# VHH binders against BTB/POZ domain-containing protein 2 (btb2), part 9

Target 1, 284 residues: BTB/POZ domain-containing protein 2 (btb2), of Schizosaccharomyces pombe (o74778)
Amino acid sequence: MSMNSSTEISQEPSIMKPVSSISSFVFNAGFLQGTFSDTTLIIKGETYHLHALFLGRSPVLLQKLIENNPKGDVHYTIEVETEDPYVTKESCLFVLSTLYCDSPRIPAEVNVCSVLAVSDLLGLDTLAFEASSLIEKSIRPETMESVIRFLDPNFEGLERLKMGMYPRFTSGLFNKAIQVMYNTLVSNWNTEYARLLCNLPFEVIKDLLESDKLTVGASSMARYKLANEIVKMRASFRKQNHIEGKGDESVVLAFDEGSRGIQLVHIAPGAESRRKIWKATSVR
Short names: E, the ipSAE of ESMFold2; O, the ipSAE of OpenDDE; V2, 0.75 times the mean of E and O plus 0.25 times the DockQ between their complexes.

## First folded at step 2 (VHH)

Design f02r (from f02 with S56R; framework vhh_7yz9_2; at its last look DockQ between E and O 0.03; V2 from the best seeds 0.00; counts 0 for: pae E 18.8 > 2, placed apart)
Fold by ESMFold2, look of step 2:
Structure f02r (fold): chain B 284 residues (1-284), chain A 120 residues (1-120)
Amino acid sequence: as target 1 above (284 residues)
Amino acid sequence: QWQLVESGGGLVQAGGSLRLSCTASGRTFSSYAMGWYRQTAGNEREWVAFISSGGRTTYADSVKGRFTISRDNAKNTVYLQMNSLKPEDTAVYYCAKLDTGYFYSRPDYWGQGTPVTVSS
């Protein structure tokens, strides 16, 4: 439907408006098109034609601009080097674009873990904290493996998991993930969590399954059965993938431990292999 | 290559109910999250409901308490039970197979859509 009508409210001339918003001009002409760019920025082999004035909002990039061109030459060339696999072209593009905006919002289309990584690299603490908050709020069975791998990509173990790779922003995220697992383990252990549970450190599996925060049916036998299934799954995974030197794991019944009637036991490498023998402690 | 076929749309009076179905022709249906989206004329598709491979569900605020998403992995089918329908629910409803990575899920494949009209 087209409706042509005179402008009726003002006696001022109606003419073609210039670009009326400085913020719109800065983003479109500056960031998107590179108009008047004075800086070549290189991150992980990708180049960006940008503006020192806006890049200077990053403390890291500001320092590099000062160091690489102390005489104030007409054109800057700076490089940021990293081996971080979470620093990607897509995440760099988004994070750099935020330097051209006043109050950017992290959209669902970007990988928030990668946004956190680039924000940390560039010293953008506010954006990194916002990314961490979004990761925390998004922790669910479907995302759990991705979150855990983000915290400990090199399989270093529990101490890395507790801190993550960006400690100021990722400390505590593991605890939040474990809290979600307490409520979702029983319905997801053999599906969404199967691969994750096979790769978690024994200490984490033990704490998870022995915790009074985990509810598994009405009896200690239900918890015992679940724990045995998970231990068996982990053992099969190690055998199938030729992972050696980790020893064996087992589950025993124990009602006097405050551990919901079970105890997970690790048998060190080289110890005599034994058929699992349960020990029952009854509470009448 | 996945194909998704929606059915169950139609005309219904306000306060009524409809059940939408989405049947997938892909292998490993049970391993993937699924979603329902809707689109009104001239607007972008709007997320409505989500179901994980393990059966966990999440809903948009505008439909929470009125709509229920469910799945039957044996039939490769996702359902959307829509109760207490309002004229604002009028849209074309799309089923989507979601590709889950990191902390988010994104539509990977779409159905052709099934129209729903709620009259007053």
Scores: ipSAE 0.000, ipTM 0.106, lowest interface PAE 18.8, mean pLDDT 81
Fold by OpenDDE, look of step 2:
Structure f02r (fold): chain B 284 residues (1-284), chain A 120 residues (1-120)
Amino acid sequence: as target 1 above (284 residues)
Amino acid sequence: QWQLVESGGGLVQAGGSLRLSCTASGRTFSSYAMGWYRQTAGNEREWVAFISSGGRTTYADSVKGRFTISRDNAKNTVYLQMNSLKPEDTAVYYCAKLDTGYFYSRPDYWGQGTPVTVSS
């Protein structure tokens, strides 16, 4: 009677590793790997294989998806056209990645201006506002030029600067930037900061130096002296860097109804500096 | 065509350290971001760490503070220093080349993987 010892192979319950969170799965399998992608998105000639369900979180992309699915095709091909130079492949990837996340944060390593551009392009207002806020927080004397360039890449004028490239999100950034510069000029004027001003458009310098908010030395004369120094520095900078054709800048004392101010004047190239000697005609 | 070859995997005790290496055959290694992924049996491959072409790094929350990704462009190699290893870190680790220099890019080439086992 041979007792067949049935070795019960205790199948240790294979500890089924917990299924990754839906967020992790969506991000990894969906965005990073493009698994089961149903949408080809094209932006500035770059192709992204993504998922319509997640792209629908963008009102702009949602509209495009709806418009491009008249036949009930399983695969969507949508294109977003833009000539915006701040729309880059990198910024597109980041912003598109946020569509696969619950609470996206803008990493410090990402170009925030580009994030704003793409967010605006795709109608992602929350992200655009966040980007705008970060830009605002980044405003320093050292970043002033970059901010101004972002607001008005072609230096079209003060009104464009005030609105920016994305008026819904960039309105007010210039004013904040200029305030930082005021504070800098008043509290910590030095040669390094003066150098930064050399790269700014004349209209910005004019706005800055003519402002009554600039309380340098609490006198019009002090302001005049400062402005004159800046104008000289700018002139020197232009000469040293062989920047031609921008004309000359000058500062004049201006008298308006009892208030003494300054005015920056731009002299166009080739314009004979007719020193308009304002003859104070003594009204006898 | 890119070839990626991982090395450095093995058995390690909990709390231990391991350094993974991945050597790439591509001529333009310095122009692309690189990443490490890991996968356990029956689970989806998950990203662990990325390094941009410029050397910017990002980490999954699960490995943040414990793992360090680095690269040597002269050697066409990306590294993953893994410290304070946990049993949960047990997986096959894969090196990947991303399709751009940006770390939010998609992988377009994979290594064969190197197994990492962390014993309790």
Scores: ipSAE 0.035, ipTM 0.482, lowest interface PAE 3.2, mean pLDDT 85
ESMFold2 (binder alone), look of step 2: mean pLDDT 85; pTM 0.867

Design f02w (from f02 with Y104W; framework vhh_7yz9_2; at its last look DockQ between E and O 0.05; V2 from the best seeds 0.00; counts 0 for: pae E 13.2 > 2, placed apart)
Fold by OpenDDE, look of step 2:
Structure f02w (fold): chain B 284 residues (1-284), chain A 120 residues (1-120)
Amino acid sequence: as target 1 above (284 residues)
Amino acid sequence: QWQLVESGGGLVQAGGSLRLSCTASGRTFSSYAMGWYRQTAGNEREWVAFISSGGSTTYADSVKGRFTISRDNAKNTVYLQMNSLKPEDTAVYYCAKLDTGYFWSRPDYWGQGTPVTVSS
């Protein structure tokens, strides 16, 4: 009677690795790997294989998906057209990645201006506002030029600067930038900061230097001297860099009903500096 | 065409450390982000760590504080220092080149993988 000892191989329960969180899964398998992608998205010639369900979080993309739904195709092909130079592959990837996340954060290494551009393009207002806020926080004397360029790449004028390229999100950024510059000029005027002004549009310099908020030396004369130095520096800069056709800049003392101010004047190329000596006609 | 070759995998006891290396054949290695993934049998490949072209790093929550990704651009190599290894870390680890210099980019090239086994 041979007792066949059935060695019950205790199958140790295979510790099923905890299934990754849904957030991790959709980001990893969905966005990063494009697993089971049902949507081809094209932006500026770049192709992204994504998922309609997540793209629906963008009002713009949702609309495009809806418009393409009548075809009955399981696979969506949508294209977003733009000529915005701030829309880049990198910024698109980032912004698109945020559609797969619950609470996306804008990393410091990302071009925030580009994030704003893409967010605006895709109707992601929350992200656009966040980007705008970060741009605002990034405003420094050293970044002034880049901010101005972002707001008005073609330097079309003060009104454009005030609104920016994306008026819903960039309105007020110029004023903030100007304020930073005021504070800088008042507290730490030096030649280095003056150099930063050399690349700024005349209208910006004019707005900056004519402002009553600029309390340099607490006198109109001090302001005049500062402005004159800046104008000279700018002129020198233009000469050194062979920037032609921009005309000349000058500073004049302005007297308005009890207040002494300054005015920056732009002299167009070829215009004879008719020093209009404003003769104070004594109203007898 | 990029070739990625992983090395450094093996058997290690729980609590131990391993350092994985991945050498890339691409000329513009410094311009791209690199990443480590891992995969277990029957499961999808999961990202572990990324390093941007600029050197910024990001980690999966499961490995944060234990793993360190680094790169040597002169050697076209990305590393994964794995400390405090757990049995749950047992997987085939894959090196990947990403399409851009940023970690939110998609991988476009993969290594063959190096197996890591962590024994209890």
Scores: ipSAE 0.236, ipTM 0.648, lowest interface PAE 2.0, mean pLDDT 86
Fold by ESMFold2, look of step 2:
Structure f02w (fold): chain B 284 residues (1-284), chain A 120 residues (1-120)
Amino acid sequence: as target 1 above (284 residues)
Amino acid sequence: QWQLVESGGGLVQAGGSLRLSCTASGRTFSSYAMGWYRQTAGNEREWVAFISSGGSTTYADSVKGRFTISRDNAKNTVYLQMNSLKPEDTAVYYCAKLDTGYFWSRPDYWGQGTPVTVSS
């Protein structure tokens, strides 16, 4: 084979560049550029050209690599199937990048809920717990609806809310969210929390508004007025969105020596004639 | 030390198209990932699109299917093709060089921004 030399026309011999750190080379040449990639990874129809050695740090991906056992000039091809809407290309790229790093950090710009979802999918428990911790620390009025929707994206109800979609990592987040709401509801009920309050189950709304942990103004009637506004808002929401068959909700004054001062009641569908359920009969 | 200069912004009718350009003066442009971001008055700057040094792309959900990021390494330029524009796309658009080459890294160099107004 007769090969022409590559060009060395410079007066100065080519000085070899300083070697980059192993971590910098691995991340830039390996992850970002795909240099020497040996694996085609497919997640939700998106394709990633990566390296089996690093992907094997995921227990889930390692198992798939072992099952795909090439015997010659065969590139690895592995696929992870999911319909999880929180598994996004952006979060997959971040989570996969952590397999090419020793001490990854979840940056503020990434969707932490999606990081948790992808980490769970790939069996990266440490990263999933870190994501859950960041979600908990981020709970505030501006994030509340997104956190609650992440816990119960299909509106399944209270039991789903308590556990979330990834119970090992999300159990307890709902309770933390409720504690934040006790201190922030009065200032946010018709703004940041408006749509959230319309979509929460009645039993959650009832417990929230009846709780003595909820701080409502100096007026003895302030809690009653707030509860009526929220019930009215929920009814308007159901009408505007053609949600039928839920019956009605009302607020009654509870004059007993209990701490609540009000009681929210659900009026069963079809109980509308002269049946007025607006005053709590004595509770036992 | 990098300098980034955006151009191509302007006023456009809803449903129209614009192409933004970002020209970089910096070492080894072809080795770095680039991104587009946008900011409306009173809001946080939000990520729009990313392109790796190797040409892999990703997009925010709000623009996916309508916007296309591309790069021309010979011209040290990144482009954002914006189609099917909506009034909600009205913002100042910023080009950015990403730190350490991570797709999701914080930008370490920003352009001055180019305003885009989409009229109803």
Scores: ipSAE 0.000, ipTM 0.191, lowest interface PAE 13.2, mean pLDDT 81
ESMFold2 (binder alone), look of step 2: mean pLDDT 85; pTM 0.868

## First folded at step 4 (VHH)

Design s01 (from b07 with F27R; framework vhh_6qgx_2)
Fold by ESMFold2-Fast, scan of step 4:
Structure s01 (fold): chain B 284 residues (1-284), chain A 125 residues (1-125)
Amino acid sequence: as target 1 above (284 residues)
Amino acid sequence: QVQLVESGGGLVQAGGSLRLSCAASGRTFSSYAMAWFRRAPGKEREFVAAISGDSGYTFYTDSVKGRFTISRDHAKNTVSLQMNSLRPEDTAVYYCAAGSPEYWEKLYSGEYDYWGQGTRVTVSA
């Protein structure tokens, strides 16, 4: 007398249970195992074996699937080209896996900046906004340099910093970064922020040091001493790394607007030499 | 039932290499995600690397990327961790784990169905 039901349910406590939920089956069998793959996706030269049905959740990939085979009756091959260094195989794997699950969460083990880059590439707005939110919450002295490099990796200047490389999602991150700088720079000038201060555009340094939001002692002289030390550090850094300055940076005492008491100025290269040569020539 | 047995641990100098192996017995592990975790003296258990099923997708913690390589042999029911350019901070007991994750976060979590007993790796300065 066979007890079919008892035999079927008599599994050992340590044995893996069969996948019973749709989400578990789709993620495990579909994404991780590649069962019944019908699509070859190539991103930045790396090949992924996936499923058109789930890739269709990305508006970018859906459009490419339609363009590649509008009738949908053969194996799909689609390619996404990018030169973006933040698009990595590891972040592509994570972002593509989110198409195989509901309400995905970005784990601590993945690079959030790279997740944002891939999410932007694939038109996954919700995931991109979640990544941006996590970056914003991670802004502190120790992560500041990494965030600034993410916003402006090619050293294009202040306007790029304000927008970031993915403006729909990264606009506003620099404002958070600047507020953290106002709150912590005074206590961390010479240790935590030295390299960052050397790499920031002159316009950013000028705005930071002239701001009344930066609390530096009670006197204009305290602010002058701080600013002078920073511009000298920046000058030394440029000399040591053979970086041509667009001009010499200097700090002057300014009593026009008494509240902040200093002004940072940018003097064109050779301006003093031009003045001396001009006077010599004018003697005729 | 599945059992996992680690091997390949030992003492090595900084900059050296070790290959850890995990042998699965019982039912085939081809349907399982396989992972390596480690516990350093005085620290909590942390994720090191994982490999998914037939797609062979690999996952690494930042501190081992480019130095460690996880691989799987379905015919032998083994998963291996090739550890290169070892550092003193890699000193730990290394554990093999097998499971069926429901989503990406579960690959990094300690909630796997099967665990080995661990193999000790000591990296001298």
Scores: ipSAE 0.372, ipTM 0.693, lowest interface PAE 2.7, mean pLDDT 80

Design s06 (from b07 with Y32N; framework vhh_6qgx_2)
Fold by ESMFold2-Fast, scan of step 4:
Structure s06 (fold): chain B 284 residues (1-284), chain A 125 residues (1-125)
Amino acid sequence: as target 1 above (284 residues)
Amino acid sequence: QVQLVESGGGLVQAGGSLRLSCAASGFTFSSNAMAWFRRAPGKEREFVAAISGDSGYTFYTDSVKGRFTISRDHAKNTVSLQMNSLRPEDTAVYYCAAGSPEYWEKLYSGEYDYWGQGTRVTVSA
């Protein structure tokens, strides 16, 4: 009898597969199998065979369905154009699949930055905020370069990190990334973070090192020493990689006008720039 | 009786290639997702790749993307894993699995209905 039970339990039905829930049927038969598809969706040249009813859960796709089938034809064809490199076939498959199930979770195997990009593209705010939250929680020195390139692909500056790509969803990422950058600058650097500091544009490193949010020791000398270490590392990196620059970066210790004992660290790209940032000082 | 039979494992040098095959019998092949998992000595079983039923969607873990390709042959009722640019870290017993997923996360989890006995892949340094 146990053999009969195990045989029956292990057997897959030959004529049909039973469905136990709407969610299971919709995901398996609808999304994965493409059963009764009525919509051809093209994203970035990649074709997906889907269902207007489920795609309508996206406000962006709903609008395209209405605009591209005003006569109510049986089959829909809609297209979404984008040049965003984070919009990938894998991320599109995952995000589109969330329209076919309830309360989906973002699995570790899917690139969360790409999920945010596609969610933004398709107007899926809840999923975009969930992706943003996961990115924020993953920010550490080892992942910082990846996050910064996601928010500011060309390293254009801290203002870009503040507004960034997908600005509705990434303001929290800027705050977390900045805090991790400040904390990491005063600790021992790993290889990835050292490379990031070498690759950041002059304006970004200047803003970071001159920031009042950077807490380094009890004296300006600690900040000055840190800044010198970074500019020397950047200079060595430029020489090793034959990177052309407008003069050597330098660090200047200065005082605020009217300040007594308070010092400012300035980073300058050349000899003339050193003179411009130097201020008349009172040492007492 | 449902059966999954793996083949194609063996010993290969780093940078080499192997093709694993999984023959399925006793069920409706085209309606099921099929996946490959692996278990290295002393480690837990991890997801490698999956392919859906009729749509043919493919899924990969990050460490094998661009190196491994999963495919299926409906006529032969088989799923294959082409492994290129093999690394010592790919050394493991590889398992074929089959099931009917009910949501995206299940494609990556070990909650498949049927499993093969596994085939050993050893990549020398």
Scores: ipSAE 0.350, ipTM 0.667, lowest interface PAE 2.8, mean pLDDT 77

Design s10 (from b07 with G53S; framework vhh_6qgx_2)
Fold by ESMFold2-Fast, scan of step 4:
Structure s10 (fold): chain B 284 residues (1-284), chain A 125 residues (1-125)
Amino acid sequence: as target 1 above (284 residues)
Amino acid sequence: QVQLVESGGGLVQAGGSLRLSCAASGFTFSSYAMAWFRRAPGKEREFVAAISSDSGYTFYTDSVKGRFTISRDHAKNTVSLQMNSLRPEDTAVYYCAAGSPEYWEKLYSGEYDYWGQGTRVTVSA
């Protein structure tokens, strides 16, 4: 040998150091380093070198491991097909890493919507419900656009949509999201929230403003004022940014005036029109 | 003696590119995950990117995905961050870190074993 490494080794006694904890060893050597990898997992064209033993904690991956290795091959190759844009390499890495630890937590730096999408894809219900809970808590002016696009990718309006994407985990979320949005609209009507409302598709705004669940102040006047202000703000924004669309962005509010019937108020950027109809009370 | 020494910082105009390098010495480089963190004036330190030891898995914060690329060179004991399409909001002091995390959250939390002194990046509008 031309190096003195053997001399250095022979001069020092071999001292055994404590073995790393199971968690540290499994995460670092197993997941991060790929030591003793026995499985090639392909998700959306990205390749991961992992371990059948840990991947088996996913019911979806377990089924694929069993089905795609009927003759007991020493190395597994399995593929998960998806067209979901929220399934990203980074979200896959995080979610797959949770199979290599006891009590995973979703860190603030990871896209929670993407974690939900991958958790749904891999059948990880507990992680999916945790992600859904975090999405609910994250609804703020600066995050609402992303949440709305995640829950309602076709822009059908939250009041019209009975449940969002990944319905096994978001069926309760849409109602809570609507309530959080209403509360934010009432309490934090500020410049940041106004900007969000200008950037959202009109169909989303229309459903929010026309909803009878939106409670603003103690009177119908407060609800009218809020809707009128938002409609005018959007019209001003469109004019300033030369945004052209078919027709005016207008909303219709319904007010139950008791014995005076139901009044429909059409709110447009520069004008309003009112149509009163009677309550239908056919009795015999 | 463990050392992480950053280089490559400077002043660049928006839309420009910059390459940061971190030279590691005094430890078994291949056994550690490497990361880049940044701290903008008046803000807290935030995660930017990380690369695993031997598998080469890369991790990025959403705001830099598609613009920044982290890489490592075992022969040179270096980790690099290629920053493209720079924005004024990328202005910060960038720190190199080395660690052996026990789980994913520690990759982002800043609980790394070793840190460099930082290199300043200023992006003008």
Scores: ipSAE 0.219, ipTM 0.596, lowest interface PAE 4.0, mean pLDDT 78

Design s15 (from b07 with D54R; framework vhh_6qgx_2)
Fold by ESMFold2-Fast, scan of step 4:
Structure s15 (fold): chain B 284 residues (1-284), chain A 125 residues (1-125)
Amino acid sequence: as target 1 above (284 residues)
Amino acid sequence: QVQLVESGGGLVQAGGSLRLSCAASGFTFSSYAMAWFRRAPGKEREFVAAISGRSGYTFYTDSVKGRFTISRDHAKNTVSLQMNSLRPEDTAVYYCAAGSPEYWEKLYSGEYDYWGQGTRVTVSA
């Protein structure tokens, strides 16, 4: 410290570093350091030492705080149970940290699908919508399988894919994914996209290849050739990887208005016991 | 005087283990996030791992997740990096850093307040 002797003239100009914003201080001292933590939060078996005041910004956590310790206790203990595989320790840390900051952005270092899952779990709608928007902007052939798995991790069917596991936030994503597939597969057919097609559910392949939005040429024969190649590739992939199929996938020429001259059919091995195989496949 | 001193580097075979240590002095240790960065020959410095203050939250770069573990000992004012299943691409000078991140991205940024001089790690094939 440099100090001058006493002087009658007051002052040296006030030179100060800028005061940290409330959110910057709260992020560092509150979240990262755990200063004066009053809450033990358990999510999926992982423990976090946090603050009731900031956790109250989550409507889900606020309700749990009110229910478990309305007044009187110095310390809160609350638990959030989930079997969602997209809820990870890393995503929980990021999402919880947003409660200690103003207007946070989702950085490249975090998994956006996992951020959406945790945001939905904790009732953080704005962050969930931001995550959904980033997922939509990031849909490309290389990420398509990951997006499809995110929308329907338990393979419940096409209707689940259309809404996703977090319908308020994910209902538009499947339509965007299919649109990217229509645009990319026609112009950029290669082995990478072939692997994507091999890993997609039959219902998705059927919808994609029978769609009027898929433009592969003027004739039904061009569409038939593409569909036949994809179906054969899917069969080869299942055989090579010892994947049990429901039966043989096939493409048939058809003159139905809803099919641009083709239909994808799923035939059970051995004798057919159903009158119309095509309709039987769409059991709901 | 703030000082960070790394130790524990050396030569190890691929698949082996090393434990790096960083001794901190001259500041309130528990008030700072601590991090490990590395710089391979001819490369830029990259983030490896970080641990927050008293809460002890840990952060890792994808290439070391499941192989490296960062920890801190408040009684000894040390932060450690346990490196398992080492690969030739882990060869680098490893640096200890201390800082007060103002937001999430700063945890991964090279903009920490204090830095050590580094310790060399060589992983042979």
Scores: ipSAE 0.582, ipTM 0.819, lowest interface PAE 1.5, mean pLDDT 81

Design s17 (from b07 with G56D; framework vhh_6qgx_2)
Fold by ESMFold2-Fast, scan of step 4:
Structure s17 (fold): chain B 284 residues (1-284), chain A 125 residues (1-125)
Amino acid sequence: as target 1 above (284 residues)
Amino acid sequence: QVQLVESGGGLVQAGGSLRLSCAASGFTFSSYAMAWFRRAPGKEREFVAAISGDSDYTFYTDSVKGRFTISRDHAKNTVSLQMNSLRPEDTAVYYCAAGSPEYWEKLYSGEYDYWGQGTRVTVSA
């Protein structure tokens, strides 16, 4: 279908959209189109053309705007440096867009771990807490390795996490992940958890497999069988990848005389005997 | 009138490359976000990539990240999609779209204001 001449079409009022809500207008004209941008923001070498007024909603960015452009220059230039691999251009775009929105919601299209990383970087507490809550609720066998790798990328264990990134969130999320593993390990150790279990440090494996919270059945033999299979898997993985550990891991059945001889399952490095008798000792 | 004209589609072998182009006319090019969508037979229209107006911010669906690159030439009023490492599952009709998304999720939805007629891409195994 043909229309009026281009001149008549260009002057029709129906071609012009009325102003929508403040948030919709600000998102479209301000964020997406870059209308009247007055600030160049550089994060991890990536450049964003934005607005000081909206960036000021971030306490981190507000401080940089004030410190770096104290005389109210016409155009601002501020930088945020980070080595965090979870700070991606896409996560930055989403998080920065929330500054152009009244009540932002984290959509399924965005990596929630990356949202936590950028929110923490920019001091956006409300968004960071929302992201942390969504990560916690997303922890299941299929997502376990991704979550643990996000929290502990080098598999250094919980003590190092206290000194790592996102310190307000990392330990809590790691503990929640381990709690989920207590309830799901039996069904998933040789599938969803296989690679993760091979990479986790000895102390984490020891605590996990020896824990009374681990649901493996009523007898110590069920726990022994599971622990032995996991330790064998870890040993096979190390052999294939030529990884030298502190010593070979082993699983032992022990009798605790102090508990009327109940059987206990223990993981030990370099243990040579399948059975050991533990004497009740009081040291320290 | 507002018009979007796609070109560059064709037949290519798996692992090959194609560059799609969309020529835009009849509107202020920089005022609109531009996007590529695709539809394989029997499937819903799927978001592929988008680029914002003057800011040139880029957005991609996970399945094409690192393989496809969307770009814009404001002087020529064109948006391009460079498709590398093509797979048989990339076979579809590719559509160029222009619009003014009002919030984040609309960048990925099919609710753009203007659409091209589509260009066919076939990737053989």
Scores: ipSAE 0.477, ipTM 0.751, lowest interface PAE 1.8, mean pLDDT 81

